# VH-VL binders against LIM domain-containing protein F (limF): the designs that were tried, part 11

Target 1, 197 residues: LIM domain-containing protein F (limF), of Dictyostelium discoideum (Social amoeba) (q86i44)
Amino acid sequence: MSGQNILKCKKCQLEITNKIITNHNSDTFHEQCFVCKLCSTPISDPYFTDKETGDFYCAKCEVIRNDQSKPLRESLGFCSLCYKYFRQNEDILTIDLERYHIGCLKCTICKKGINNEKYYREKMTSKLSNYCCEDCFEKVDKCNGCNSMTLGQTLLAMGKNYHANCFKCFKCSEIIKPNSPYSINKQTNTPSCQKCN
Short names: E, the ipSAE of ESMFold2; O, the ipSAE of OpenDDE; V2, 0.75 times the mean of E and O plus 0.25 times the DockQ between their complexes.

## First folded at step 3 (VH-VL)

Design s22 (from p04a with heavy chain V98G E99Y; framework fv_pozelimab; at its last look DockQ between E and O 0.18; V2 from the best seeds 0.00; counts 0 for: pae E 7.5 > 2, placed apart)
Fold by OpenDDE, look of step 4:
Structure s22 (fold): chain C 197 residues (1-197), chain A 123 residues (1-123), chain B 107 residues (1-107)
Amino acid sequence: as target 1 above (197 residues)
Amino acid sequence: QVQLQESGPGLVKPSETLSLTCTVSGGSISDYYWTWIRQPPGKGLEWIGYIYYSGSTNYNPSLKSRATISVDTSKNQFSLKLSSVTAADTAVYYCARGYYDSSGYYPDAFDIWGQGTLVTVSS
Amino acid sequence: AIQMTQSPSSLSASVGDRVTITCRASQGISNDLGWYQQKPGKAPKLLIYAASTLQSGVPSRFAGRGSGTDFTLTISSLQPEDFATYYCLQDYDYPLTFGQGTKVEIK
């Protein structure tokens, strides 16, 4: 990574010399900087950003912030994104067995609300996914591993974005975990896991 | 500071369509419920409906068949149309902002209001 | 629709008095209740949301309490500028509904 582009962490403004975390806004962070404001745990999808402060919150802490009434959530249900309970006659969107407030489910790129029209879902390991509207689909960066769109948290390696499960050893095809060491073949610009390097 | 201002004709004939526009200044139309509320002279408040900035709407069932709320993000405006008006629709009409998906505020707490505009339905 | 009933419809009080207004919901609405103040010829002003949270800039003499079906707005010491009509609003379910209002007048 050293020699071409100096990447800086958006939070601390220092150079990133180790693993780079890239969020859906293409902002880059140190691993230790991309953490929940409330519990200080590393951020994983889904995560939420405070629009005023820019602070990040994990899903668990977002639930705490948004809804402290468990009985209401259990009786009425709650939004899979903001975790606030639904009103009885509230208009909600159901996608893939998850329920959302109208307006909560937004395109990751343009922030336009998804209203059950044509949309694209990012492939993720979790039940929750990021979504992209049709207008933004062609503009979205693609994973260097699977060539599908990248919307949420991605791994930046060798100047390219990868889904977590798409960053694989070129030799053995096993997934290289974000915290695992790997080597780069300078000729082919491919990663090799510690076992194969 | 975000401000709301209602505009439209103050007089509408019976059976015609009432049309009002709320102009938002000092901020963009995003991530809020944009709401219409009316108040007949000397009476209480009635919620008409809202539109989210993305275009999703919800109406009071009492007015659902006649009310249409729309948003124009390019102009930072949202509008109300009420068809087939009668004398009962004479009221001061307010536009207001309600929070949505915001930490620290509950939805449908209207923190910012327009000054209101009187619409009289008369022949 | 959920009905909100305020009491009293009107009251007379003097400056410095403690004033209490009640709002009752026809069903449980948890803490999804707001209080608004309206002066003649003016738009309503948000005072309290979520039953007890004071809106920024609102004097501390205003307090909201309650949950479920019974709610109260209290003005600990009535000031001259507090003479107005007060409304409760439930946002527990649609349609949103207001109380009929309570007019606080000068004694």
Scores: ipSAE 0.043, ipTM 0.632, lowest interface PAE 3.5, mean pLDDT 86
Fold by ESMFold2, look of step 4:
Structure s22 (fold): chain C 197 residues (1-197), chain A 123 residues (1-123), chain B 107 residues (1-107)
Amino acid sequence: as target 1 above (197 residues)
Amino acid sequence: QVQLQESGPGLVKPSETLSLTCTVSGGSISDYYWTWIRQPPGKGLEWIGYIYYSGSTNYNPSLKSRATISVDTSKNQFSLKLSSVTAADTAVYYCARGYYDSSGYYPDAFDIWGQGTLVTVSS
Amino acid sequence: AIQMTQSPSSLSASVGDRVTITCRASQGISNDLGWYQQKPGKAPKLLIYAASTLQSGVPSRFAGRGSGTDFTLTISSLQPEDFATYYCLQDYDYPLTFGQGTKVEIK
């Protein structure tokens, strides 16, 4: 950073004195210069570049930018998975205020489409969820930490099944990562991390 | 593997209701969009509408007041009813499957078609 | 509704010829275009979807190109089984609409 080894932002041609962002061509940018032209969000994969202007677009905005029926279809919204605008009278599945084409979301187990019928959700992060159709629900293992289903990655610990984020130290409640050392209180059958040993 | 077969009366009188059934074999109806398309003899193709297997439908506006598409998952079938028919409704009627799977979402790319059935409207 | 105009409406060709069929949309449709082949007395068969993606089992002599309003289907070396009528279909907006067809005949 400071001193004699100056890097220049490819977008604005000015010196980069703080966080350096690089793309697939090893071009360097300011954090604020490597953002979507339309929505200003930071660029992450996948992204698109307008060859004429050099502007960047996130996946959502690229679909929006190229939609010839943009005014009408903007009022209808777009699918959160494929980023295509909804057509008039298209089937829509709504989950957590997100909207999807019917069948774009798939059951994690059988890969058939999730519809407006009953489904079960395993929310892993604010952005990642696994889904399970009603037919597959009774086949799924349960987490021994929270007693909810485990659709995605499972952790085997103390001979029991857990979500990755549900195997926690009894004393400090910090997550015990897979293959991390821990001790067991045999009387209470509770785990403790290395720091709480 | 998956096959579609249209069935129904080949002759319908004017002002009556045309009723066709598409039977799905070699696969389940429960996963896809199912479409009706027609072709007057010697003419081009006209999209009628679709049904998603759980019941949601969409119709060509030119036929919306007269067309009804339905699904019977227990029989693995979907159907078209077209009311108040005229000679202009004489056509070969096709059922077709909308495409999507883990490789893409293309509900209106018709990867499988039935053989077609001619329906003639005359007295 | 989006109108799809094909050209030519018919053509005569010999085995081995390169054949090009065009399809023009009355408005931009991105790449939401399919090509279908129909032989007499048979149902249409999907050849290409998303303007340029070849359907499984379709010979590589078929190629689709274009985006926006102008699209082409090319058959690089016409085979005896390729004599048929070809349709484009836009699947950008409802109602879905087909081109009027292009009949490829034996010369």
Scores: ipSAE 0.017, ipTM 0.549, lowest interface PAE 7.5, mean pLDDT 82
Fold by ESMFold2-Fast, scan of step 3:
Structure s22 (fold): chain C 197 residues (1-197), chain A 123 residues (1-123), chain B 107 residues (1-107)
Amino acid sequence: as target 1 above (197 residues)
Amino acid sequence: QVQLQESGPGLVKPSETLSLTCTVSGGSISDYYWTWIRQPPGKGLEWIGYIYYSGSTNYNPSLKSRATISVDTSKNQFSLKLSSVTAADTAVYYCARGYYDSSGYYPDAFDIWGQGTLVTVSS
Amino acid sequence: AIQMTQSPSSLSASVGDRVTITCRASQGISNDLGWYQQKPGKAPKLLIYAASTLQSGVPSRFAGRGSGTDFTLTISSLQPEDFATYYCLQDYDYPLTFGQGTKVEIK
């Protein structure tokens, strides 16, 4: 009998309090930490680990990452999503200065390829975004701070969904971080951080 | 589950236009690349071209001046027209799906094929 | 266009034999190679994509190897249903091109 040990994610080293993912070596991970770096798909065997960064790659993406072939088509560039070179004479979709194979950029809701400029974007990080076609945009939940779509993780506050950076103090406009105390003005139904009282 | 079926005339006269349709059942035509491939009797396979439901196409340069592939999403069909045919165009014509996994990568194989339809070019 | 050359054009083998078919590309194609099986009067069937990845439902006796210009398909213990013509296909660049085929015949 020993004291209870905390389960930590091997990738981020933080405590796991939600769903636990276990690999073949009995290492434990947060669900969001055990995904392929290039395609963001949940990892399954076989997979590869970059020993320098600790990032995971599925079998398909490992091949793309380590392509050593002589690239007679290198001058055509490669897709920003799948990292495979463009083929001669194929159509290319260009969005926000990034280039994609037709069909690689997909609507998160209906899974159809985005083929024109009529799309909606939820930016998750500088390198990652969720996309939604025009037809599906009206059907998705919106952030109550910015009134833009929410396809990824949101903060639930005051019974409403917010992007993490959209839940702000009404008085000082600073982001109210998760687990930080805040007060609600019952007359205006607006949040205020502790320093703004 | 997903099935492909070719249809069209089995006999075409020289100099006429060959017209074939592939009917997709059991799945949506809007999710994949689609292709035509042909095989002359007793010979190997020749890729004709690709289409995506948006109308984006790419053709074998040897056939590009004569071949047109189109898609009709309302009928869940795609079609091949090959103009100015000669005896050299006599072949079994297959339609097939460009395969990629559920992560949505660019197609790298043909996983589902129609049974093929023989087209003979003769007077 | 990238030329794909298969060797041999035909071979005769017995059930239980190990069979190896080779495919050579006229230029580097990375691992953008697939293998297809075609039985008489039937459409081709995908066996392997990305040079070495088995399509679901394909028996483990089929194995693909290679990268760049030289590729092999191996059938470790030939079964009666394996007598067929095998084709390689490069999908590295347009136009997509098939090898001429290798016919595996009963000895």
Scores: ipSAE 0.432, ipTM 0.763, lowest interface PAE 2.3, mean pLDDT 82
ESMFold2 (binder alone), look of step 4: mean pLDDT 92; pTM 0.947

Design s23 (from p04a with heavy chain D101G S103G G104S; framework fv_pozelimab)
Fold by ESMFold2-Fast, scan of step 3:
Structure s23 (fold): chain C 197 residues (1-197), chain A 123 residues (1-123), chain B 107 residues (1-107)
Amino acid sequence: as target 1 above (197 residues)
Amino acid sequence: QVQLQESGPGLVKPSETLSLTCTVSGGSISDYYWTWIRQPPGKGLEWIGYIYYSGSTNYNPSLKSRATISVDTSKNQFSLKLSSVTAADTAVYYCARVEYGSGSYYPDAFDIWGQGTLVTVSS
Amino acid sequence: AIQMTQSPSSLSASVGDRVTITCRASQGISNDLGWYQQKPGKAPKLLIYAASTLQSGVPSRFAGRGSGTDFTLTISSLQPEDFATYYCLQDYDYPLTFGQGTKVEIK
C-alpha cells in the first residue's frame, strides 16, 4: 500500500490493476482505454481527444470522424490518400489494392491526375510510393538495376543511377550500401561486395 | 486569368434537348472538375452535375435521366445536354470550375464561374 | 438529399452594421460548406470554403464559422457593395445542395 496512492485511468477514472499505458503528459490509462474510438487501434502520437466525451482518435480517424459519416457511407470505404469516405455513386480509382478518389492521385513529375490510364509506380522502402504517367516514365532516368523510374535521390555508382536497394553484389545479391567498399570486374562491369572479393 | 463562357440557344421548344457549351480560356481544362448549376428566374441555385476532365461524371438524381455532361479536352470545352425539356427547365445556366483544397479530395469550392446564359423553354 | 436551410430569408441593414447569416444542414456535413455571394444580374462569387477559409481576394470583413450542422457567415462592417443574396452550399455528399438564399437589403 503506497500511501493509498492508486493509479487511476484518466479516461474511465477506475483503478489500473494490469498493464499501464502512459502518454506524453504522464497521464495513465488502461490498455483498452487508450485506443482510437473509431478503429480500436492503440493510440500513438499524434492523436486527438474529444473534449466532451474524452474519447481518443488517431490522426487517420480524426479526419474520418470530422466527416460525420453515416453507416451507409462507412460501407463505401475511404480514400487511402485523404482518408475521407467515398460519396454515394462516385467513381473510384483502385491501384495496388488501395482505393482513391478520382483526382487524388497525381503524377509526381507533371502533377496531372492519374485516371485508369497506364501508370508507373516507384516502389520505396517507406510506405509512400511515387507514381508517374506513361509520358513522364519515358522521360525520366531509369534505375540500372531494376529498369524502373528514378524519382528523388539515387545512388550514382559505376557511372549509372540506382535506387539504394538496387545496387547489389553480382555474386551474393546483397545490397551494397552507400559508401561501402566494393570491387568492379572491369571486363563485365559488375560489382562485388567485400565478402565476395 | 481563367475565364468561362457559356454558349448555346437562348430558346428551346418543349420536349426538345437543351444543349450548352462552356469554353475555358486562359488556362487548361485538364486536372479539374467542371460543373453546371442553374437558377430559375427569381429562385435559388440548383446543382446539375459535374465532370472530371477524364470523363468521370456525377449528376443530381433529379436530373440524371435527362442530363449528360461531356468534355472535349482538345477544344478546352465541356457541355451539358438536357433532354425532354419543359417550362420548369427555364433558368439561367452557369458553368463553373471546381477547386480542391490542399490535401483534400472534396470539391472545396466553385472558384470561377461563367457569366450565365438564360435558356427559356417556350413554344 | 441533405437539406440546407438559411436564416433569415432576408434582412435589412445599414452600412457599417454587423450582419450574421446562418445555415443549417439536415445532417452532419463536417466542415464541407461554402458561402457564395450573388449580386443582381451576376454570377455567384465564392467567398468562403471549408466553412471558415477565406477565398483569395475576399475582404477580411467576411468570416465563416461552424462545423457539423450549424454554420454562420458574418460581415463585420457592411459596405455598400455587400448588398447581395448569400448562399451556402454543402459539398459533403451528392447531390450537392444549396441553401435557399439570404437577401441582404438596404435598410
Scores: ipSAE 0.187, ipTM 0.593, lowest interface PAE 4.3, mean pLDDT 81

Design s24 (framework fv_pozelimab)
Fold by ESMFold2-Fast, scan of step 3:
Structure s24 (fold): chain C 197 residues (1-197), chain A 124 residues (1-124), chain B 107 residues (1-107)
Amino acid sequence: as target 1 above (197 residues)
Amino acid sequence: QVQLQESGPGLVKPSETLSLTCTVSGGSISDYYWTWIRQPPGKGLEWIGYIYYSGSTNYNPSLKSRATISVDTSKNQFSLKLSSVTAADTAVYYCARVEYDILTGYYPDAFDIWGQGTLVTVSS
Amino acid sequence: AIQMTQSPSSLSASVGDRVTITCRASQGISNDLGWYQQKPGKAPKLLIYAASTLQSGVPSRFAGRGSGTDFTLTISSLQPEDFATYYCLQDYDYPLTFGQGTKVEIK
């Protein structure tokens, strides 16, 4: 509003009178001020800010900017698992439109390379994921609730394996936590929590 | 066989900058994360920070204002600078390599190769 | 920051003994836990990563267990070269934090 609160661009500190761009921190920018310094493309998450200059860099250009061992203009893309650039004439694996080094994506169980789109992933933490090929997926224990592989911590309930968050009351759908009481309906073979019995 | 060797002055004056270099031999510094860890005499281990060979860094927040880690791929070395030192910075300083998880292609923060350590004493 | 607490701080044992060391995290860290061995005057050595995965070249008498907040390192039959200080390290979140150490001394 004129004469009241005027939005200013966080980068250039000048008044914004046209299109306003807002980031996840609710900071406001001119459209031309919220772009990657190296490729001039509009910024989207994730992005990086150089504290010394205030310039923004998209994820791809941040790696290029900091990689003194590689050409600044890298057109081959990068591995989705290790986030390293592909080398010239390197063989790459493409799964679900994401690209991987041939050596990066291996089955955790059999140690063989995963070479097609029929693979299975179990995310264990934000820093670690396990991958499984189709043959091993059929043989590994699966969660009875979600039918996904169980390479990590599981609950054994009603003679079957469950991820902790997949063992739920049939009536109310709330998670039945480890060491919490539950009942089994023998006719339907379904669990019910204490409050639903 | 990959080996790491720390080097730098064993004595640093209070308020000055501590400078250490880690030399990597028997293998390339490229495509790995490299880290610094310290241990005050008679005490436990403290993680300082790490650097990817391309220059990207991550620091312990308690040291971030004073610590700078850098890499020189042409010399197969990486370095630590710690400014405004005090007696509390007296410690054995280790450099180490962050292992590569070949099964997932991801780097867990597990340190598979360590330098021998270098004692840095901060004294008047 | 995630605090790692080891128990006991020290123990005395004889060759051939079964030794158990515990590490507790102040919050859930999944299986992002490593164990390191440090002999006097030497650099630490990686024994176990991902809570239970034995590092190549490490003797099979070392075993790690646990997930979430409670972790255990077991040495099934203590050897003379195993007298050392052992540290756990969480790599779930930054900053990376070590336990205070457990010293295994000769009885």
Scores: ipSAE 0.000, ipTM 0.423, lowest interface PAE 13.1, mean pLDDT 79

Design s25 (framework fv_pozelimab)
Fold by ESMFold2-Fast, scan of step 3:
Structure s25 (fold): chain C 197 residues (1-197), chain A 124 residues (1-124), chain B 107 residues (1-107)
Amino acid sequence: as target 1 above (197 residues)
Amino acid sequence: QVQLQESGPGLVKPSETLSLTCTVSGGSISDYYWTWIRQPPGKGLEWIGYIYYSGSTNYNPSLKSRATISVDTSKNQFSLKLSSVTAADTAVYYCARVEYDFWSGYYPDAFDIWGQGTLVTVSS
Amino acid sequence: AIQMTQSPSSLSASVGDRVTITCRASQGISNDLGWYQQKPGKAPKLLIYAASTLQSGVPSRFAGRGSGTDFTLTISSLQPEDFATYYCLQDYDYPLTFGQGTKVEIK
């Protein structure tokens, strides 16, 4: 018999149902969760973790990230995505009152640059947002609870995708958190928390 | 494996326009910055300028009035035109990729893949 | 424009020697500096970026150090394939500027 625990992503703490990435410490991750925040390439040792956001940075991007501690071109402003100053005579993208280096705004799904095309944004926190291009928006999964877009990290429950805050008990409407037990009514295909069983 | 190959006339007459093309193979030209560098015989390297695949450019001010870099994504190529050439423009011309995996496009501008270079002689 | 000065312009060394070349910027450039190796008749090859980060596939005998205005490239035990010209490049601001090069010649 196999082990009892379903593998969880260490970064987002949600179930891994597809490709599993394992680091040298045997921690497991979704493929999309184990990438460098700045360059989007798959992480390998050595790497660094931002303690506030949980984001990973490869060795070279850690140097770039910390360079903002030295005022390079403060009067020119800085990029809303990478938080680094603009260089003299550099072309800048301005979208929704925010400024970006050309090449910084990339689709979370396909990793291609979002230049002069429409884009779609999912804001996760004040420091973290997901973006996708128009082509990827058409094929992005929607949350089964709220029917709005979701980019990257979703809770897969009952064969459907949910935002973490959208997977709720049918009886009490309380959020069913990741790794919390729940029951499924086989006829209605609705979830109920352990308390309401 | 991405490879770059420069092509164009090896001899250009003074006052004419030098035209070079860089062909990208083994990967897409899209979503990268591409650059031109030159090296006069027996001298050091000089950065000419770059282009992002969507058309954004930046040039060395010493060459800005004469240099034009363009990209053709359908042919997976980018090109350099340098007008009003003189003997001082005699050099080996290199095309190179600016390392794509840096989200900022800011730092470092590392040239991770280079073409083999093409010698352009400006002479009557 | 930021001026990059390399020293020495050339040096002679033997296999197994420790070789150090220096690069000085005319103003502070943080760690925005790369090192490139060029063998005769060949295109330059990226060795180091961000002053000290070794490019994938480059032997560990190459090391970069420095920040601000003063930078060094060290080859800890020179190999036959290391006889080449080395260039530094600042990428702190535009235009990007190279040093004049340091030629490492066989003794």
Scores: ipSAE 0.080, ipTM 0.536, lowest interface PAE 5.1, mean pLDDT 80

Design s28 (framework fv_pozelimab)
Fold by ESMFold2-Fast, scan of step 3:
Structure s28 (fold): chain C 197 residues (1-197), chain A 122 residues (1-122), chain B 107 residues (1-107)
Amino acid sequence: as target 1 above (197 residues)
Amino acid sequence: QVQLQESGPGLVKPSETLSLTCTVSGGSISDYYWTWIRQPPGKGLEWIGYIYYSGSTNYNPSLKSRATISVDTSKNQFSLKLSSVTAADTAVYYCARVEYSGYDYPDAFDIWGQGTLVTVSS
Amino acid sequence: AIQMTQSPSSLSASVGDRVTITCRASQGISNDLGWYQQKPGKAPKLLIYAASTLQSGVPSRFAGRGSGTDFTLTISSLQPEDFATYYCLQDYDYPLTFGQGTKVEIK
């Protein structure tokens, strides 16, 4: 034995004494060093690394940083839906404190523009979401667990639609996964997973 | 298929207002940006301005004080008015649709009208 | 305003030739550039958008390259119907600005 083994953060090259984050290459990082440079959120796949600085960028922020005119456009901000910068003197739609290019925000069902009015969102991925105007929201199926709209993939259980993470065991509150066995108490109309039966 | 057709006077007197209309057929004017471009005889293209079907506009600063673009969704038309015209406003005027793909920001003129020649002369 | 400079202003070429047209922006415009073809007496036609994406229905002999300030349009094997004037357009910032055009003429 030649002494104590130490783990070093690949980003800052300093010893890791707290929580260790490991990437797919088995590189180790401080928790605070494995974050997106622009938005400061913890990194998750897919992500991008700047070869010169070693900084990390999430998929959304990679689009933003590749704009060669960042200094001019950073002060104008960017669209919350398409993540491209606003142009000088263009009209901007602001809904619930989020900013959009005019025409970027459309109802997934009727395809009409959502302009300065109430809208509903179902998040599918980090960049992609289903959006719905109020008229279409009244007509769309709702998740029986969370009462939010269901335009993405759902599971049909007990004759009702659920988001995958919303169908839970009544007794243990764990998610009942698709194709997993469960029992129904017909008196209370509640589901129970196999372990709780 | 979507088609655009310009209409308006072929001759306008100096100091008067030029008025042009673009008729959209084969598709809805709603949920698109629409633009006007002009080309003086023998010269290049100049962007005038655009309008989103809801009424939001943006203009070339060189023309902003004189140009007005408006939309009439009930007639599936949009129009350009250019006030206080001079001989320098003599050009072929085109209307065009600004390309829009889902969540992507509009960035190209994918469908054009045939163009209409406007001569400013007494 | 962003100034777009095309070169050459005109060129003479024969059927089968490889033709290259250049467009330079006065500032960085990312990939927000389109190429348009205009035949005499006709409206312009979109060929390429986002610097390198070919519009549906446009022949594969047309190709766009570049980003930032320097862009090129290449026609790999010129056909009789390709004799026209070509324009670049930046859609990065307002006002939208076109290059002055490049006329491709029969040799």
Scores: ipSAE 0.095, ipTM 0.576, lowest interface PAE 5.7, mean pLDDT 82

Design s29 (framework fv_pozelimab)
Fold by ESMFold2-Fast, scan of step 3:
Structure s29 (fold): chain C 197 residues (1-197), chain A 121 residues (1-121), chain B 107 residues (1-107)
Amino acid sequence: as target 1 above (197 residues)
Amino acid sequence: QVQLQESGPGLVKPSETLSLTCTVSGGSISDYYWTWIRQPPGKGLEWIGYIYYSGSTNYNPSLKSRATISVDTSKNQFSLKLSSVTAADTAVYYCARVDYGDYYPDAFDIWGQGTLVTVSS
Amino acid sequence: AIQMTQSPSSLSASVGDRVTITCRASQGISNDLGWYQQKPGKAPKLLIYAASTLQSGVPSRFAGRGSGTDFTLTISSLQPEDFATYYCLQDYDYPLTFGQGTKVEIK
């Protein structure tokens, strides 16, 4: 207790001395307190909170908890974005084994719904991705390192656009950070970091 | 402000095809579902079908064999064709926008004024 | 198809009255219900979606309640402009279905 802030679990109000779980609101929890009330699985986005009890529900259990026609609709499945059950004979978009209502999955650039398998994915994390329709993919600059669309901040280096994690030293393959010094091999037109020069 | 306006003939003969167009102004037809609803004189409302601006459709099964909804994004319009009409198809036909935002609700937030179609010989 | 039944089919009321209209679904529809107001010769107007969420611009005297199979629309202090026919609509499953309507007439 030498000048460090002690975090308390928002759920149980006791001090957190072990692993800290932080949600998107920067609230902190014990690992065992940030679990789904119905299935006891650790919570991950998206999730829902019962405002009266403070209990958490994962996306699957929230839909199950609130749908009074669960038995009838169970075989139809539900949308991975809005978590409502599919309607009978509804067209469904399937991407990466996840299913969506037509119109729920939107292009990050033009905001229009993605309605077929011709899309482009910019992977942000293992569970998060940005999606782009075919028309927008042609209109945006591509990353010179990975040849994928650039939806966020890019580096302009050697006259070309790069995702921050795609501008790499040719010799060691380590990421060259923004505003870090690098050298250009003029014979091969390739970048190298300061350590490799 | 987004506005919808139906257009088409007010009189259609039995066995012919009823054809209506809905023109969207003040906003883009993109990124919304669009719908047709009808109301026979003195009766209630009946949902005809949906179209997403990309062309995906769903129809009321009672009308599916006769109804076709299409969209023309370049003209900012969507249309209804209903084949083999009878006197039972006499109704005011409305077009409407389907709003969906945070969830997948089917809120018909903007409606056209409606157009009366009479099926008579 | 999901059948929507409204009660009453018509009612007479005076300005200032509290009016309650009910809508019953033949099966559970969660909160996937909207309420629409239609004045003679006019297109319907959205009042409430998701059973209880008031559409922007709609007066606060309108309130929706319910979930599952039983729903109500309440007008807490009826105004002259509220004399109209009211329809519920389930958007839970295809085909979308409206109730038969409730006509609110001047007493």
Scores: ipSAE 0.251, ipTM 0.679, lowest interface PAE 3.9, mean pLDDT 82

